Miniprotein binders against p81326. Designs and how they scored, part 12

Target 1, 226 residues: p81326
Amino acid sequence: MLHFGGFIMEINHISKILEKEREEYIRNKVEEYLKQGFSKDDAVNKANQSWRTYIGHRIQDVIYNLLKKFLKDSGLKVTTDKALNNRNLPEELDKVKRLIAINYGEYLFLPDADVIVYKVENNDIKIIAIISVKNSFRERRFETTYWKLKLKESPVTSHIKVFLATPDKDNEISYKCPNGKPKKMRIILEYELDGIYFLKEDFEETEKAKHFGKIVEDIIEISKKL
Short names: E, the ipSAE of ESMFold2; O, the ipSAE of OpenDDE; V2, 0.75 times the mean of E and O plus 0.25 times the DockQ between their complexes.

## First folded at step 9 (miniprotein)

Design v4 (at its last look DockQ between E and O 0.74; V2 from the best seeds 0.00; counts 0 for: pae E 2.0 > 1.5)
Fold by ESMFold2-Fast, scan of step 9:
Structure v4 (fold): chain B 226 residues (1-226), chain A 82 residues (1-82)
Amino acid sequence: as target 1 above (226 residues)
Amino acid sequence: SDKELKKRIEKLLEEIFRIYELLEKAGNDEAMRRIFLLMLKIWELQRRLEETGDEELLEEARKLIEEARKIIEELRKLLEEG
């Protein structure tokens, strides 16, 4: 626990270090897109989208590996939506995919499940939680909420906890308005989701909005009730 | 060796975590940040290996493992110097 808290503080610090590299990353990506024949405006827009994807993946990797390490001794397993979209899935992961996929007629889609926590007992799989990782809320503010509502519609998936994990460096959902109220986005996300875990220290903590360091013990507690 | 590369990376990460714990107890913030940045690089490479299986990534992985071993040895020396 002591060392885990240290990791969370370092993740917040590393996130800030990565942000300082943003200018060079954007400059290089703009040049790349210009060489591919895009206009300057399109190249800049694509470079900014590329950066958001890049830093999001870095934070997802951190969260995945920390959860995998700290949940292992509790008999819990961790995977990612990218692993589930791989070819030649092992039987266990194929079952995980089937237990979280949402049916749209002829199509099956995975929810916004960057990290997935599950357990295996007697060849049966139970999904405990999915974690959506967001570095920024500018583009798809309520996507995680949409998937939470879809999962609630099925008896197979209605028990699955949906969490949001974010450094929220731009204070998009940790910022209070001048009148002392949280922004609409924060209110809606906290209301609809099972929890928000911040990879930062400065925010107003609530029953559902916590420091990321609390996620391991919360997940273990949930798994014991299943 | 290549077929066992992913297992070697996992064992390397376990060793890095142990070094991180020792550096945290020693209170060396700069060394802790350095080892954590190394972990991020290894995790990114591990993810890319799982996604693509590129042969060029196998060589990149070997180079990173060698770089990591050198950094770990340097940090172990820092811990001994106190």
Scores: ipSAE 0.018, ipTM 0.446, lowest interface PAE 7.6, mean pLDDT 78
Fold by OpenDDE base, look of step 9:
Structure v4 (fold): chain B 226 residues (1-226), chain A 82 residues (1-82)
Amino acid sequence: as target 1 above (226 residues)
Amino acid sequence: SDKELKKRIEKLLEEIFRIYELLEKAGNDEAMRRIFLLMLKIWELQRRLEETGDEELLEEARKLIEEARKIIEELRKLLEEG
């Protein structure tokens, strides 16, 4: 059963679709920052930064909601790190939070977990996967890898799959060796992570680098082994 | 109430998904894009509502719901005439 069906077409163009909003968004934000007393140059810079954050959230929305929708029938549940930041968590989410926490001695911290997939069996929670969503790799290029390695260090979290989902708008990791030159970031991310899923058509497919359309099937398969 | 609004949005999204599937079967790519864009707006709104719960967002939500209903009605008519 082709998960996402007709949504694949839209997914492949998600960056382009969302980019259509940029001009208006920037204009409005510039105006807002000017009213706040910023210079024109500062306003433009802040607007551009705001856009990067905004577009990242929008892509996260797509991935989160699609996964939530298409994993529902399999009995799998989806949440986010943001949902786990609440002081008064339902018991289920409190357990999820604890099961993804990384030990730093006196402190526990959560990994960056834009999307968390888990199942509930006999009142026990099993974390299946964490999906990190990246629109661009300008900053914190290996942060997801760091979290994967940290999760591996504990028997409590070592089984958790860590995936990266990205439209890779700037083709930073779409190919391993374009023009015969190795793309360090692609190679390292693919090696260290459990999978990379692309929200686009133009990329080098490998065992670990797949189209986003495969993520539901892969997660379900992993779930069956846990 | 905020709870009622959330339920309305959830119901709306379910309807949108159904219409999207029907449009897909009909091969209407333009209409599919239109309904997808609407879905994106609703998802953004849902996220924002979960983050801030601001009254201003409630009004925005109401407006978006009304817009969505109109679009859905239009697309349903299109499917009935196809």
Scores: ipSAE 0.766, ipTM 0.898, lowest interface PAE 0.6, mean pLDDT 91
Fold by ESMFold2, look of step 9:
Order: C-alpha cells, then structure tokens, then sequence
Structure v4 (fold): chain B 226 residues (1-226), chain A 82 residues (1-82)
C-alpha cells in the first residue's frame, strides 16, 4: 500500500526536482516579457523573480495535496487560506474562516495559514493545525511566530497548532548551533511554534524539528486529543 | 461543468497514485520522478480551477489529461516489462 513516507525521495529533493524545470520556465517567461515590450535585461530579471514565486506555489501544492490525501481516512479535512478568501464560501468553509480569523477592531484578517487542517463532528468544526510554508527566510522571518502568539491570545483559538514547513535550502534554520553559536532564528522559531517540518534530510532533528514525513502522524495524534 | 471536470481530475489522480505505488515497489526512481512531475502539473490545475473556474481552463485541462494518459500508458508498459 502507498503510505505518506513513500514520497520521501520527492519531498527531500523537491527543490532539485523543480530546478530541472528552471531553464525551460525561464526561457518561456523571457519570451513572454519580450513580447510585452520589456528589454532583454528586464525580461530576464522578471523571469527569475517569477521563478521564485513559481517554486513557492509548487511546494505549497505538494503539501496541500499530500495532506489532503493522507488525512482523509482519519476524518480530517484540509483547506487553504486562499480558498477561504473566496467571496462565495460554502457554509463549512465559512465556519472554518470564522474560527481562525483574528479581529483587529474594524478589520478581520486570516493568519499566515497556507494550509489548514480541521475536522467536522456533529456540524461542529474544530481547527487542528495551520501550516505556514516558507521557501526562504530573507523576509518576514518571524511572521509565523507572530500568528501563533495572536492565536494564543483567545481561548477559542489557543488550541490551534501552528507549524512551519520549509525546504530551507540555504540552511537558515536547519541547525541550532551551526558554528558553536546559537542560531537565533532557529531557536526562536522552534521555541514559539508547535513544530518545524523540513522538506530535506540535512537538518538537526529535535522534539519539535522533524522531517516532513512525520507530519501526518503528528496531526492525527493531535486530533485525537481534541 | 466544474463538478464534472473536478471529478475527472480526481479519477485521474487516483490512477496516478496506484501507478506511483507500483513504481515504488519496483524501485524505479526515474519513473517516480516522471509521475511526480505529472502530479505537480495536475495539482496546479486543480488550484487554478478553485481560484478561477473551469471554463477558462477547459482547453488546458483537456491537453493535460491527454498528456497524463500518454505518460500513464508508457509507465504501465514499463511495469509490464518487469
């Protein structure tokens, strides 16, 4: 039988697998931008920026679809913050949105919740976890911890587990003490979040920092306690 | 309709998952990479259908389904060789 761990090779090397498509992608995007009237240099720059966005969306697609597939038999459902931003929501998703939204007075915002796991029992919805997907930590380094702290402020959302999923290709948070000195970003993220799940093998594993292959088991265990 | 298209894509993915399982048992890493890339294309299509509706994507969806069928047939033949 196919199991979640059967995707271990693809998950561990997702950035390398996608990189093999880079040359064709860049070529096609450069041609597109040239036809729009951009100079050669501008078209190349825009194509490279487009590639970085493309990579992020592909990783998010993998996470969403694998979780959706492998959590379904445990009675767990999966959605995304983009799906929740749709104006015409089914009643179930409208309830999910209301259960994770944070009130800022006149404004209502969703946390950084690329992927949301929930269950439905007797028409009641329980939010289990949200997963933030980060390709790189060049900007918005602690955004996910901010949302965890905001969710902890209310008894209706304080149970929600907040996870970070990342390939961390540049090793920005892979090790706690990479040169004998504490890596502040890794230490703070691990302390504040409920878990960090790496889409690669080369990282320092701890109780909270694990390979992405463990996330399905962890989510199922958490859901049984709710 | 949007519901009919989504159902066809879901059935295609079920077939792809079965082939992936067989390829894993066979240990064929190159074939697994090929079908994983196909999954990525199909998953991107599903996400875009959720965001924009199926009428804008109908031609693209038909082309991807045709491409998927060709890849599935190639991989099915590969599994028969074993």
Amino acid sequence: as target 1 above (226 residues)
Amino acid sequence: SDKELKKRIEKLLEEIFRIYELLEKAGNDEAMRRIFLLMLKIWELQRRLEETGDEELLEEARKLIEEARKIIEELRKLLEEG
Scores: ipSAE 0.536, ipTM 0.826, lowest interface PAE 2.0, mean pLDDT 86
ESMFold2 (binder alone), look of step 9: mean pLDDT 78; pTM 0.714

Design v5 (at its last look DockQ between E and O 0.76; V2 from the best seeds 0.71)
Fold by OpenDDE base, look of step 9:
Structure v5 (fold): chain B 226 residues (1-226), chain A 82 residues (1-82)
Amino acid sequence: as target 1 above (226 residues)
Amino acid sequence: SDEELKERIEKLLEEIFRIYELLEKAGNDEAMRRIFLLMMKIWELQRRLEETGDEELLEEARKLIEEARKIIEELRKLLEEG
């Protein structure tokens, strides 16, 4: 089964594709913020912040929808943490929500889960993987790692694989030891997470650091072991 | 209805995926990129619709669907001529 096929080409260039929209997006947002009464400098700053959020969502959209499509034939289902925030959840999603919840004593909280992959077998839900999508690592660099460690603390969630998917536009984690210097973030993320999947070609491949094109196969394989 | 619109979008996406596969077989990278960009727009719209359900988004959705149909028709013609 050709997972992603021709989409790999688009995946590899996702950052470049989105960058083409930046100028127009920024212009429009600046205009919007100016109309709201912000100064030019504030408008520009807000527009740039908005852009970062926007492109993050766009990348998540791509990953979510491609996974949804290419996992469908395997009988695997995909949802998001956002979908789980609904007050009136279908029974299936309510079960998913409960099965990824982290215990903090008096409270249960959900991990950041941009994409959640699960299967339904004999009316039982099994969570397979959580995929965190990051465009850049400027903020909350180890947040995904935190959630992975928290999930490991419970026998209910310890089996859940946690993956990071990123185009790593700024090459923050693409290589372990560029120029002989260890990239702390790459090393830690690779060590703590179950996998890192790159939406680009130029990266150091390892057992855990792979091209995004392999994620479907990996998830299916994990699913068979559960 | 909102539900009808969602169904229309899903059907449209299915058609787009089919066309993408045909374009891939034809080796038309430019057309593949074009249709991928369209898919990305639709996915964004779907996400936004799920988040807000705003009437303004419904109109945007309708416009995007019409745009998508035109693109699909154009690409189908391209595939038939090639």
Scores: ipSAE 0.747, ipTM 0.889, lowest interface PAE 0.6, mean pLDDT 91
Fold by ESMFold2-Fast, scan of step 9:
Structure v5 (fold): chain B 226 residues (1-226), chain A 82 residues (1-82)
Amino acid sequence: as target 1 above (226 residues)
Amino acid sequence: SDEELKERIEKLLEEIFRIYELLEKAGNDEAMRRIFLLMMKIWELQRRLEETGDEELLEEARKLIEEARKIIEELRKLLEEG
């Protein structure tokens, strides 16, 4: 309980920092593009494109650090797909990599698992959850769903929970159509995934679509059942 | 018409799903990813058409259908070669 209150407070603080960071980033990038001779409208568009790439990496780092900090006392460990792609892996991470890899005939691929939560019991590793972090969807809106469906095909990986974490600033899955119905993409993602965690306040909350502040308690409860 | 365009998109998606299954069985992961990315592009356009009804998006959809037909033809040739 005490630790969960601190987590929610830190999420709210980080959200405000990211909003200020966005304003400063866009202002600086617009000025940079104007100096290069772009029109005001082109400079704004290019600055927004640059921000989308930057914030994607920034949000992934924030989520990784928050989960690592708040899951530590529960005996849970956190890693990233970037860490698993290093040539010289510690034995523990090498085992994590083997337990999450998906088979494509002669080839083994890692899912796009931005953040991975696991536990170690009696020298055995159990993967609890994979968290995919999306700042925007564009042509990649069902990528997380694809990896969930592939993981379900193997008894080794079928228990792994797959979550989407997103600010959804473009309102691609958090708002309703004019007729009051959820968008098709929201319906599909919520149906196929184990949960969607929003880094924003304004959205329709359901059993599977929640504020990001609830992710720590959810992961801990899942880990107790494994 | 809008209804005719929607019907064409639905039939195209059915054809894409069938090719995806065949490519998956053949073990051609590169071709499978290509058809899957095309499918995602079509779904995104379909969503935007449902939300806005923008006349510019209708033209974009027609171009994507033409592009999809060419990709499907290329992938069918790959399947025939294996």
Scores: ipSAE 0.000, ipTM 0.097, lowest interface PAE 19.7, mean pLDDT 74
Fold by ESMFold2, look of step 9:
Structure v5 (fold): chain B 226 residues (1-226), chain A 82 residues (1-82)
Amino acid sequence: as target 1 above (226 residues)
Amino acid sequence: SDEELKERIEKLLEEIFRIYELLEKAGNDEAMRRIFLLMMKIWELQRRLEETGDEELLEEARKLIEEARKIIEELRKLLEEG
C-alpha cells in the first residue's frame, strides 16, 4: 500500500511549486478587478491579498486530503472547520462540532481548527488533534496558542492535541536562535503547542518541531493512547 | 450532474494514487512530482465544486479530467518501459 512518506519530497517543496503559479494568478486577478471598476493600484493590492488567501487554501487542501487518505486505515476520520459550519450537519459532524466548541456565554466558537482528526468508537466521538495551517505569521501570530490554552481549560477538551502546520516560506519560525538571538515567536509556539510540522526541508528540528512527513505516525500513536 | 461529476473525480483520484504508488516503487521522482501537481489541481477543483455550483465549473472540470487522463496514459507508458 502507498505510504505517506512517499509524498515527503513534494510536500517539502510545496511553496516553491505553488509560487510558479503566482505571476499568472496575479495577472488574471488584476484584470478581473479592473473590469469591476477598481483603480490599477487598488486592483494590484486586492490581487496580492487574493493570492495570499488562495495559496493558504491550496496548502490546506493538500494537508486535508493527505491526512484523510493516510489515516483512514487506522480508523481515523478527518474533517474541516468549513465542513462544520454547514447549517444541516450530519449527526456525526454535529457531535464533532459540539466536542471542540468553546463556550463564551451566549456564544460558541470553534478554535482555529482548519483540519480536525477524530475517531468513532462505540457510537462516541473522540477528538484526537486539531491542525492549524499557517502560510504566514504577519497577523494573529499566536492565535493557535490561544486556542490550545482554551482547550486545556476543560476536562472534555484538554486531551486534544493542537498542531501547527506551515511551509514558513519567509523563515519566521524556522530557527530557535538565529544569529544567536532567541526568536520569540518560534520559542513560544513550540513551548505552547503540541507540535509544529514544517512543509519544507530547511528548519531546526526539535522534539516538537518536525518535518510534516512525521505527522501521520504521530497522530496514529496518539490515537492508540486515547 | 453534480453527483456524476464528483464520482468521476473520485474515481480519477483513485487511479492517480495507484499510479503514484507504482512511480514511487520505480523511484521516478520527476514523474511523482508531475502527478502530485495534478493531484493538487484536482483537490482544489473538488473544494471549489463543493463551494459553488457545477454550472460555473463544468467546462473547467471536463478539461482537467481530460488533461489528467492524458497524463495518466503517459505515465503508464513510462512505467511499462521500466
Scores: ipSAE 0.631, ipTM 0.850, lowest interface PAE 1.3, mean pLDDT 86
ESMFold2 (binder alone), look of step 9: mean pLDDT 79; pTM 0.723

Design v6 (at its last look DockQ between E and O 0.68; V2 from the best seeds 0.00; counts 0 for: pae E 6.9 > 1.5, pTM E .756 < .8)
Fold by ESMFold2, look of step 9:
Structure v6 (fold): chain B 226 residues (1-226), chain A 82 residues (1-82)
Amino acid sequence: as target 1 above (226 residues)
Amino acid sequence: SDEELKERIEKLLEEIFRIYELLEKAGNDEAMRRIFILMLKIWELQRRLEETGDEELLEEVRKLIEEARKIIEELRKLLEEG
């Protein structure tokens, strides 16, 4: 119901949105690192890494807050893997953590899920979806598909939808067959995941590859089936 | 005092969301960019405040609240002229 057209546009191009402030951010960080005793070359490299981390965290913060705001009136709750790693966990979140944990013999681990959507009905918790937020596919390219496959191995987690949200600024997965050649990463991700949500306008839309603005409606529809 | 700042941040975000919706309807792209960047700064500090409870961070939050109030007033003026 609520339209976020301008908001989605800003999310999709987060690094470009902050471009005018990038130089000041880097200048301030270089000064900070120089005071810590780093060489100028090291300080500049660290400042650039800090900027990339800052932008990545902003995308995650926006997604978390957007879902929290627009899902609450549908009785849906949102948390993060960071919150679930807290040692002093409230009972509700402890149940969420246990419901998504994956068994590796003697060890119990959480999937790398940035955002988790769940609902509470009659004191029961039902996990609806996890959303992985990826800024780049240079490293751990198929981590999200690994977690989907692990969740499918158990009847108690096989219903959980696994989504990928990405700006994909370098067009690593935006098109299936750029220049007539199949893009393995896009094809595999789309096949294995329940959905890919792009934080930009320029991509090949399919049944599973959609604009990020559709994710709220999709999550609400899924929750009604459970 | 810490809880007072968290409450002030929540009220500030509510005002920011209202202004954002009005700016979107009015089609003012530059003002929407300004308020969006402000939201990003507030959410980053809010997250850090909830994770650390750092006394130095509380002063950063107070400064951002005052900056945000000035930006909000400026943008409300733009909506009135608009």
Scores: ipSAE 0.058, ipTM 0.522, lowest interface PAE 6.9, mean pLDDT 79
Fold by OpenDDE base, look of step 9:
Structure v6 (fold): chain B 226 residues (1-226), chain A 82 residues (1-82)
Amino acid sequence: as target 1 above (226 residues)
Amino acid sequence: SDEELKERIEKLLEEIFRIYELLEKAGNDEAMRRIFILMLKIWELQRRLEETGDEELLEEVRKLIEEARKIIEELRKLLEEG
């Protein structure tokens, strides 16, 4: 059985590992945008934006694949919101999609659900958790909180746990009260969400703010209560 | 075929996980990092393959598989000599 513990060392350095690719990535993208007719300044800005998107996907890949691997033996299944964006879904995924949908009257919309954990029991789908993956909090700081609150409004979705997973490379939410001043974002996210999981060692641990290494155990425990 | 390639990637990932466990037992942190980086590359390509299905991407995946095999062989030898 794969010990999740063995990957903890690598997980703790994931931002640093991936950052090694940045210089080459930026250079190549700048060249690409220059060839497309952008100015040098625009090319650099677009390359930096592209990098932020790219690195976000890379972090999501890590979290998705690790959860998929380490939850498999427990019988839990993992999917993504992207996988649900298909017109022709298998029955199982179609059920998953419907069970996470949020009602806006005439319309149903999906929450941001980078990773979705669910179980199948007697052909019934139970959604266990949604994990939002954030590399940085520069934009849409409370979007995950919004989705948590919306999910809570329906008896169909109110049981779904919403977690945030982040390396928090810029220490935006790693501590609650650094230098004696409350970090609004950390406090609100921790209060409103079911948990925050850090892909790093340097953070303030609380009952809800934990190392990513604990997420598998926590999800399995939640699954047993549903 | 695309399906054959997907199967090859999955088998490769399984092998990588096995080697990672062996390296962990051996306490070889450098080799663990190396194999983890390889895993990251494979995961990226898998995601891109699922999103685009581009033929150019298939060739990139094939190249990565060959690279991965070489790395795996090297690491296996290292484990046998240690």
Scores: ipSAE 0.746, ipTM 0.882, lowest interface PAE 0.6, mean pLDDT 90
Fold by ESMFold2-Fast, scan of step 9:
Structure v6 (fold): chain B 226 residues (1-226), chain A 82 residues (1-82)
Amino acid sequence: as target 1 above (226 residues)
Amino acid sequence: SDEELKERIEKLLEEIFRIYELLEKAGNDEAMRRIFILMLKIWELQRRLEETGDEELLEEVRKLIEEARKIIEELRKLLEEG
C-alpha cells in the first residue's frame, strides 16, 4: 500500500486544493442565481450554501473511487447509497439494499451509507462496512452514530462496520488537546463507531481514529474474518 | 458503445495516476493540483454515466476525455523538460 499511501497523503490536502477553486465556483453560482431573479444578497448566500454541498460531494467521490480501485484486487466491491436509490437496480445491488435496509414498521430506510463495501461468496452477499462522509459537523453531528446503533439491533446487520470519514478542517473532532481530554463530540463518535478516518495529517491517532490511508488495509482485514 | 467508453475512461484514469506519481516524485505541487482536479472531474462524469447511460452525457464524457488527453500531454512535456 506504499503508492496508495502517497496518493492518500495528497488527499489530506483536498479541502485546501478545492478551496482554491471556491472563488470561480461562487462567482458562477451568483451569476446563475441572479439570472433566476434572486437578489444580490440571496444569490451570494445560496452560492455559499451550494459550495458547501459541492465540496462534500467531491470528497465523497474521491473516497468512493479510491476504495473501488484499491479494494478490487482483494475481491471486494464498492457501491453508494445513491446507486441503491436508482429506479432500475441490478439484482446484485437490490440484494445489497435489502441487507442494509432498516425496518420501521411499514417502512424501510437506508442508513447514512455514502459508501458501502461488500463481497460476494457462494452467490451470497456479505456487507463488510458502510462509510459516512462528513465535510462538517455543524448540523449533522450524531447522524452516523444513530445509524450504527440501529444496525446493531438486528442479527442481519449487527456485524456491519460503521466508519466516519472526514477532513475535519474546522478541527471539531480531530483537535489535539495539550491537556489530554478530547472534545465531547469526538469522545461519543469514537466510542460508538467502529472507526474514524481523517483526511488530514494534524491529529493524534488512536486505535479507532486513524489517517484515511489506513482504511483499505483495515477493510481487507475485516473481510478476512467474515 | 458504453462498454468501450468505460474502458477508455479506466485507461485514462490509470494514465492520470501515473502522471500524478511522476509529478509527486518531481515535487511539482502546482501540476499535481491540476492533474488531481482533472481526475475529480473525470470521476464525476464516470459516476453520472454509470448511473444513467444518458446519450447526452456520453458526448460530454467524450469531450472531457479529449480535454484530459491534452492536459496529460502538456504535463508529460513539462516532466521531460525537467
Scores: ipSAE 0.012, ipTM 0.386, lowest interface PAE 8.2, mean pLDDT 77
ESMFold2 (binder alone), look of step 9: mean pLDDT 76; pTM 0.671

Design w1
Fold by ESMFold2-Fast, scan of step 9:
Structure w1 (fold): chain B 226 residues (1-226), chain A 82 residues (1-82)
Amino acid sequence: as target 1 above (226 residues)
Amino acid sequence: SDEELKERIEKLLEEIFRIYELLEKAGNDEAMRRIFLLMLKIWELQRRLFETGDEELLEEARKLIEEARKIIEELRKLLEEG
């Protein structure tokens, strides 16, 4: 049986250590920009922008590696859209790519799927889920929703679960308005997507919006029904 | 081979996760921080290798694997002493 306590422990420790690492990262980047001739205010602003990019990549790497580790014993495999964009793909990954591609007339495009979970049974590949990892929403708030709606249009891809994973540090979708209702973006994302998994403790869970520690168990249950 | 290095990195990460779990149980915060920082460096390198297949990254990977083995050995000895 899979030890989910280990999964939760890794997420909690990684999150806390990354918060502490932020101060050192910002300090070092401010020094770097000051040496390049930027003013103190500009150096601080650029360092904060650099951190947002850096932490986004870190979170994606963490999620990929944790899912790969904790899904392995359940016979599930994990890959990334970046791996699928390689010119010379192994046959298995080429099949994954073909099963997740969206048709735009003469053209086929991959969804913006940071992490892809699939299974291989009797040499057949079944795509279970794609996970979009977002550190912030800004100008790209509905990209995950767009790809979900496109996948629903095809009988080949309509079964694929689309999840969002996010720390939501800016409280863009986990925070309630003063009237006690969720923000509009939260309502839309929760309605259209198959699930939202938060890498934070402070939010109200629903059937579709859960702590990230539940994602492994949920994916395994979904895979059993396919 | 870049594919051999990717597989070696995956095996190394498995060992790192096991040591991290043992250090957590032992309550050694400083050792946990060392292994965590190593883990993050390896994950970043693994991602870059997946994205590019860059031959220059193969040398970085070999060097990082050697450094990781030294750190793993030091932390394993620390666990044996505790």
Scores: ipSAE 0.000, ipTM 0.210, lowest interface PAE 15.3, mean pLDDT 77

Design w10
Fold by ESMFold2-Fast, scan of step 9:
Structure w10 (fold): chain B 226 residues (1-226), chain A 82 residues (1-82)
Amino acid sequence: as target 1 above (226 residues)
Amino acid sequence: SDEELEERIEKLLEEIFRIYELLEKAGNDEAMRRIFLLMLKIWELQRRLEETGDEELLEEARKLIEEARKIIEELRKLLEEG
């Protein structure tokens, strides 16, 4: 019971840290670009672009650490695509890698799965979910549907849930629709994916589009059915 | 014209698909990702063009076609090297 309350409080704490981190990051990057001879306007623009890249990686790390911490007591394990691309893999991660590989005829490729949730039962590995983390690139959000559609093609991977996690600061897919229609990007992503988890407060929840605070509970429930 | 632009986008998607097939055979997963993301961006723009006739959107489409040509040229060079 207390487990999910603690998760929500940790998300709120991290959100406050990220706000302060943004101010410090931009200030430092503006100073750096000014030293390189860029104008004030160019330095600000470059710093903001740099922040978009930085926060994307930062959010991935945050999600990884939160899921690892809060899923551990449920017997669930968490890894990343970066860990799976290591040359010297432990046996367990090598098995995870093989279980998420997508077949392209003569070739096997890994989806760009930022975070992977799995369980180990009697030395057998079962993949629960792949989480794609997208910060601000609207066109890249449809990449997640590509992974989902490819995974559905194989009996080995068709059970794997594919989730999108995003702050959606551009408000492209978290559009609140009490008196309007959702954007078609939102409709497509919600239709094709198993879930969308927003790292923001202002949007209308559905069965598949939820606040990020619900992801731990949902993953645990899914794992019990596998 | 809107009709002329649609034809240019269709031809560009054909070229992108051919590059995708070549990259698939070459086994370059990062390059395949890049070309697929470009394809998704063009599909989204094509969908928006079907819904509206905004001048701003037509200019956006022309810029995307130019950017796509540069990406295709880069990926073709990569295929020649590996």
Scores: ipSAE 0.000, ipTM 0.109, lowest interface PAE 18.0, mean pLDDT 75

Design w11
Fold by ESMFold2-Fast, scan of step 9:
Structure w11 (fold): chain B 226 residues (1-226), chain A 82 residues (1-82)
Amino acid sequence: as target 1 above (226 residues)
Amino acid sequence: SDEELYERIEKLLEEIFRIYELLEKAGNDEAMRRIFLLMLKIWELQRRLEETGDEELLEEARKLIEEARKIIEELRKLLEEG
């Protein structure tokens, strides 16, 4: 079975779909704002702002669906923090929520866990990884390191891998300064997190900073060691 | 430009984090609390900008950046005095 080849092909296919979707979205939104009486420049600016919000949610959904599809055959399950915030939780998801929540005295908070990978073994749930999805460098990426550090404090959560997934289209954390040194944010993220997965091709890989196409293989390998 | 504003916010957060590290090393709890509260304000504004793209928030962001730079200057002087 060409499991990882299929995953990479599907990522490439979805990337082309998202690019076409962007072109159509921007054209439609510009037309909409022009009809509302905005100037051409204002309409373009508002359309671009609207796209930034839209694509953030869209990428999270894409990553969730890709991981759910490609991890299923390995006995791994995938959920989202949105699913865990439903009032009527199935027993399995209630257990997942309980195993990932961080205690702040009288308050319990979920980490920035856009996507959660876990396994079920004889009614025992083990959390494998959480994935924070950030569309751009503007999206508070350093909060992901805070959640990683908090998860490390408890024996219940210290084994959970924390990953960042990002297209980084603005090259902010995949960029090197003219002297070849990475920016401070990239250094901190790579040091503190268990991995960074880039949804882009133009990138220098390291052991912890990889192309997104490697995430399925990495997660499966981690799950075998638990 | 909007892109220029987002770059300014990102650079400002990097600078704030660097100041936080220096204040932590110096053991100044009051100054650390002040910088942390500033970080919370910027994070909240960043979240609102990402969710809405509202033009009113762009102006609020410019004002917060100006406020933040004044606070950073005050805290840098405090570090120099230590």
Scores: ipSAE 0.000, ipTM 0.151, lowest interface PAE 15.9, mean pLDDT 77

